# Ledger of designs, part 4: VH-VL binders against b9luv3

Target 1, 134 residues: b9luv3
Amino acid sequence: MVSLGLVVARFNDSVTEPMAEAAREAATDRDAVIVDEVSVPGAYDSPLAADRLARRDDVDAVAVVGAIVTGDTDHDHVIASATADKLTQVSLDRDTPVTFGVSGPGMSGAEARERIDKGADAAEAAIDLADELD

## First folded at step 15 (VH-VL)

Design x4
Fold by ESMFold2, fold request of step 16:
Structure x4 (fold): chain C 134 residues (1-134), chain A 122 residues (1-122), chain B 112 residues (1-112)
Amino acid sequence: as target 1 above (134 residues)
Amino acid sequence: QVQLVQSGAEVKKPGASVKVSCKGSGYTFTKYWMHWVRQAPGQRLEWIGEIYPGDSNTYYNQKFKGRVTLTVDISASTAYMELSSLRSEDTAVYYCARGRWTYKTGDYMDVWGQGTLVTVSS
Amino acid sequence: DVVMTQSPLSLPVTPGEPASISCRSSQSLLWSRGKTYLSWYLQKPGQSPQLLIYGISNTFSGVPDRFSGSGSGTDFTLKISRVEAEDVGVYYCMQSTHYPYTFGQGTKVEIK
């Protein structure tokens, strides 16, 4: 059974809260447990929360869900790249899978809803990695 | 308990604009979608669009091709629908409706305003 | 746009009898990962619409249990097990899987 940490960004909560719901459903469907959830202001704030979860002995993997939709495509790409880079660094530093489910970059807020399933994908990927690399 | 109270009926000439207000009470305004739906006399309901006050996310029915603008005033718990370049076929009752979106059930409209009749005539 | 087609468009009923309303979409309403977003509304004479059913089959709070919804894909049904006088009005299905959201034509339920 995989013990999962979940980080949820509040920015664009019309999108990110459904993403978190999708992640929780996916975890339940895989017989994984979410041992803690951390809410952060935006996706770019997630690396610190992911680090705190990943250092815990009772956390096998961390899934992060967020939206990168500011309306400035170049700015969104910078935020997404920086966030992904730091989350990867947390994963390597903590020897713990950290996945990033993101709606965006390069989407309007109107388009981001179609990517809600990225929350479920992130949870499933985290669980898969924990199982495969154990 | 939860209520949506709309502004009063309006009579407009073709080419003018109208701005209908919808004041919400009894709930957290920023945590629910606000939909706008209209009903021309004797016709079916027609979805205009939705706005989420918490993050400004908006979705529009493209049929209106930029003639509609949805806005909110969070401090007043009030949503607005402005429809420009009015035509006679825009004569309808305009409703605001509170929506809840979840991954499990999607979007649906659980509380409706009383409706605002907008009449467009020369 | 997804076209929602209701049948029948007019449904005279005797109080106490069952009623059934069909709603068919022009394309599948299946959302990602098996979700389907379909709701039902009642507009009583002279009133605003009111929610009855959401997510195909979930009865909204305060709606009598004589109302039920079912269906999948493109075919959906609202059933009223025993029609009461207060159930008179126009019933609409609405899909929210695809933008723009669209309503059916309505089914007018009335006492005969």
Scores: ipSAE 0.580, ipTM 0.849, lowest interface PAE 1.6, mean pLDDT 90
Fold by OpenDDE, look of step 15:
Structure x4 (fold): chain C 134 residues (1-134), chain A 122 residues (1-122), chain B 112 residues (1-112)
Amino acid sequence: as target 1 above (134 residues)
Amino acid sequence: QVQLVQSGAEVKKPGASVKVSCKGSGYTFTKYWMHWVRQAPGQRLEWIGEIYPGDSNTYYNQKFKGRVTLTVDISASTAYMELSSLRSEDTAVYYCARGRWTYKTGDYMDVWGQGTLVTVSS
Amino acid sequence: DVVMTQSPLSLPVTPGEPASISCRSSQSLLWSRGKTYLSWYLQKPGQSPQLLIYGISNTFSGVPDRFSGSGSGTDFTLKISRVEAEDVGVYYCMQSTHYPYTFGQGTKVEIK
């Protein structure tokens, strides 16, 4: 049985909470267990939480869910890039799968709604990697 | 305990605008969707749009695109629906309704306001 | 837009007898990963609509267990096992899989 850590970026809660639900359901469907779930303010804040989860011996993989919706500036791209980069770094440094279930950038709220299943995808990817790289 | 109280009836001329308010109480205002639905006399319910006060995410029925604006005042736990360029066919009872959207169930409206009659006549 | 078609539009029922209302969508309400979003509402005379069923088959809190919902894809059903006088009103199905959300025409349930 795969043990998952789940990081949920709370920004855009109307989308990210359902993403988390999708992740939880996917984990259950795959007979995996979420041993811990950490909420962070936004996607940018997820690397630290992911790193802490990845350090744990009882965590086989970490799934990170969040939604980066386009604003008035290009900050969504900056946040997405920084988040993706650091989550990758966490995965490598900790030799623990960390999957990127953060939607965006460059998307509207409506587009974010359509991508809620990315949360489930992230959980499944985390489980697959944990199995494959074990 | 959970309650939605809407503003009073409105009478407007064609071309005017109307703004209906909906005050929520008994729950965390920012954690639930607020839907707006109208019902013309003898007609079916018609979905106007929804807004999530927590992040201001908003979806509109494209039928009303350009005419309807949904807003919220979090400090007052109040949602607003403004409909502009009113037409006679906009005459209806307008409802606000608290909504939940879950991954498993989708959107559903579990608490409704008492309705606001908006009459558009020349 | 997704057209929701209810049948019948008028349903006279004898108290104590069962009632069944059909709701058909013009296209599948299947969203993703098996999720299908449909709810049922009752509007009693002179009142606001009230939720009966959500997520196809979940009975809302406080709603009598004589109400039940079922269906999938494009065909959905609301059943009342034993109709009571307080059940009089207009019943609406609503899909929330596709924007914009749309309601059925309504089914008027009356006591014979």
Scores: ipSAE 0.889, ipTM 0.949, lowest interface PAE 0.5, mean pLDDT 96
Fold by ESMFold2, last read:
Structure x4 (fold): chain C 134 residues (1-134), chain A 122 residues (1-122), chain B 112 residues (1-112)
Amino acid sequence: as target 1 above (134 residues)
Amino acid sequence: QVQLVQSGAEVKKPGASVKVSCKGSGYTFTKYWMHWVRQAPGQRLEWIGEIYPGDSNTYYNQKFKGRVTLTVDISASTAYMELSSLRSEDTAVYYCARGRWTYKTGDYMDVWGQGTLVTVSS
Amino acid sequence: DVVMTQSPLSLPVTPGEPASISCRSSQSLLWSRGKTYLSWYLQKPGQSPQLLIYGISNTFSGVPDRFSGSGSGTDFTLKISRVEAEDVGVYYCMQSTHYPYTFGQGTKVEIK
């Protein structure tokens, strides 16, 4: 049974809260347990929270959900890339799967909502990696 | 306990604008979508758009060609729909409705306002 | 836009008999992970619409258990197991899988 940490960004909570719900449902459907959930202001704040969760002995993997929808497509790409790079670094440093479910970059508000299931994707990927790398 | 109360009926000329208000009570205003739906006499319901007061995300039915603007006043727990460049076919009852979106069930409108009749005539 | 087509458009009923209303979408309402976003509303004469069913088959709080919903893909059904006089009005399906949200034409249920 996988013990999962969940990081949820508050920015655009009309999108990120549904993404977190999708992640929680995916965890339940996979018989995984979310042992802790950390709320952060925005996706770019998630690497520190992910690091703190990934260091815990009772956390097998971390899923991060967030939205990067500022209306400036070039800016959104920079934020998404920087966040993904740092989350990958956390994963390698802690020898712990860290996945990133993001609505954006380059998305309108309507497009971001259509990708809410990426929250479920991130949780499932984290669980799959924890199982495979045991 | 949950209640949506709309502003009163309006009579407008073609080309004018109208702003309908919808005051919510009995719930956390910032945690639910507010939808706007209209019904022309004898016609089906037609979705206009929605706004989430918590982060101001707003989605519009493109049929209205940028003539509609949805806004909120969080301190007053009130949503507004402004429709400009009115035409006679905009004559309808306009409803606000509270929506709860969940990943499992999607969006649905669980509480409706009493409706505001907007009549557009020359 | 997704077109929602209801049948019948007019449904005269005798109290105590079952009733069935069909709703068909012009494209699949399946969301990417097996979710389908379809709801049903009743508008009684002179009133605002009221929610009956959400997420295809979930009965909203306070709605009598004689109402049930089912369906998948493009075909959805609202059933009333035993029609009561208070059930008269216009029934609408609505899809919320795709923007813009769209309603069916309505089915007017009335006593024979």
Scores: ipSAE 0.570, ipTM 0.849, lowest interface PAE 1.6, mean pLDDT 90
Fold by ESMFold2, last read:
Structure x4 (fold): chain C 134 residues (1-134), chain A 122 residues (1-122), chain B 112 residues (1-112)
Amino acid sequence: as target 1 above (134 residues)
Amino acid sequence: QVQLVQSGAEVKKPGASVKVSCKGSGYTFTKYWMHWVRQAPGQRLEWIGEIYPGDSNTYYNQKFKGRVTLTVDISASTAYMELSSLRSEDTAVYYCARGRWTYKTGDYMDVWGQGTLVTVSS
Amino acid sequence: DVVMTQSPLSLPVTPGEPASISCRSSQSLLWSRGKTYLSWYLQKPGQSPQLLIYGISNTFSGVPDRFSGSGSGTDFTLKISRVEAEDVGVYYCMQSTHYPYTFGQGTKVEIK
């Protein structure tokens, strides 16, 4: 049974909360347990929370859910890349899978709905990695 | 108790605009979608759009894009719908409704305002 | 836009009898990962709409158990196992799988 930590960024929570719900459902469907959930202001704040979860002995993997939307595409790209780099560093430093489900800006309802599945994808990837690299 | 209280009836001339208010109470205003729905006399319900006060994420029915603006005033826990370039076919009861989004069940409107009659006539 | 078509449009009923209302969508309401977002509302005479069913089959708090919903894909049904006088009004289905959200044309339920 995989024990997950979940980090949820609250910025743009009309998107990130549904993403977190998708992650929780994916974990349940895989018989995984979310042992702790940490809420952070924005996706850029997630590496510290992920690090604290990843160092715990009772956490097998961490899934991070966030939206990176400022309305400035170049700025959003930089923030997303920096966050992904830091989360990868946490994963390597803690020898613990850390996955990142990221939503960018939405222009329609269809786009918003497609992004929500990225939360489930992140949880599933974290579980898969925990099983494979155990 | 959760309540949505709308502003009173409006009578407008063609070409004018109207701004309907919807004050929410008894819940965390920034954590729920606010929908706007209208019903012309004897017609089906028609979704106008929605806004999330917490992050201002807004979706419009394209039928109304360019004429409708949804806004919120968080400090007053109040949502607004402004409809411009009014026509006689805009005569309807306009409702605000609180939306609960969940990944499992989607969006649904669990609390409705009392409705605001907007009449567009000469 | 997804067109929602209700049948019948008028449903005179005798109290105590069952009633069934069909709602069909012009496109599948199946969302990614198997989700379908369909809800039912009742608008009693002179009142605002009220939620009955969400997520196809979940009964909203305070709604009597005689109301049930079912369906998948493009075909959905609201059933009233035993109609009561207070159930009169216009019933609407609404899909929220696709933007814009769209309602059916309504089914007027009234006592014979």
Scores: ipSAE 0.546, ipTM 0.837, lowest interface PAE 1.6, mean pLDDT 90
Fold by ESMFold2, look of step 15:
Structure x4 (fold): chain C 134 residues (1-134), chain A 122 residues (1-122), chain B 112 residues (1-112)
Amino acid sequence: as target 1 above (134 residues)
Amino acid sequence: QVQLVQSGAEVKKPGASVKVSCKGSGYTFTKYWMHWVRQAPGQRLEWIGEIYPGDSNTYYNQKFKGRVTLTVDISASTAYMELSSLRSEDTAVYYCARGRWTYKTGDYMDVWGQGTLVTVSS
Amino acid sequence: DVVMTQSPLSLPVTPGEPASISCRSSQSLLWSRGKTYLSWYLQKPGQSPQLLIYGISNTFSGVPDRFSGSGSGTDFTLKISRVEAEDVGVYYCMQSTHYPYTFGQGTKVEIK
């Protein structure tokens, strides 16, 4: 059984709360358990929360859920890339899978709803990595 | 207890605008979608659009885009629907309805306002 | 737009007997991971619509258990196991899988 940490960004919560729900359902469907969930203001703030979860002995992997939609496509891409880089660093430093489900750069609010499944994808990827690298 | 209370009936001339209010109480206003739906006399229900007060995300039925504006006043727990360039076929009862969206079951409207009759006649 | 087609459009009923209303969509209502977003509403005479069923088959709180929903893909059904006089009104299905959300044309249930 895989034990997950979940980080949920509050920015654009009409999208990120459904993404978190999708992640929780995916975990349940895979017989994984979410042992702790941390809320952060935005996806850019998630690496610290992911680090706190990833260093716990009872956390096998971390899934991060967020939306990055500011209306400036280049700025959104910079934020998404910087966040992904920091989360990858946490993963390597903690020897713990960290995945990032993002309703991503360059998307309108309407298009972001189509990406709610990315929350489930992040949880499934975290579980897959925990199992494979076990 | 959850309630949605709408503003009173309006009579308008073609070409005018109308703004209908919907005050929510008994729940966290910023955590639920607010939908607007209309029903012309003897006709089916027609979805106009939705707004999420928590982040202001707003989606419109494209049939109404350019004529309808959905807004909220969070401090008053009140949603507004403004329809401009009114035509006689806009005569209808306009409802606000609270949307409860879940990934498992989708969006559904669990609490409805009492309706606001808007009559457009010259 | 997804067209929702209900049948019958008029349904005279005898209290105590079962009733069934069909709702068909012009395209599949299946969203990812097996999700289908279909709800049913009742509009009693002179009232606002009220929710009966959400997510195809979940009975909303306070709705009598004589109401049930089923279906998949493009075909959905609302059943009333034992019709009561208070069940008169117009029943609507609504899909929320695709934007814009669309309602069926309604099924008027009345006592015969």
Scores: ipSAE 0.594, ipTM 0.852, lowest interface PAE 1.4, mean pLDDT 90

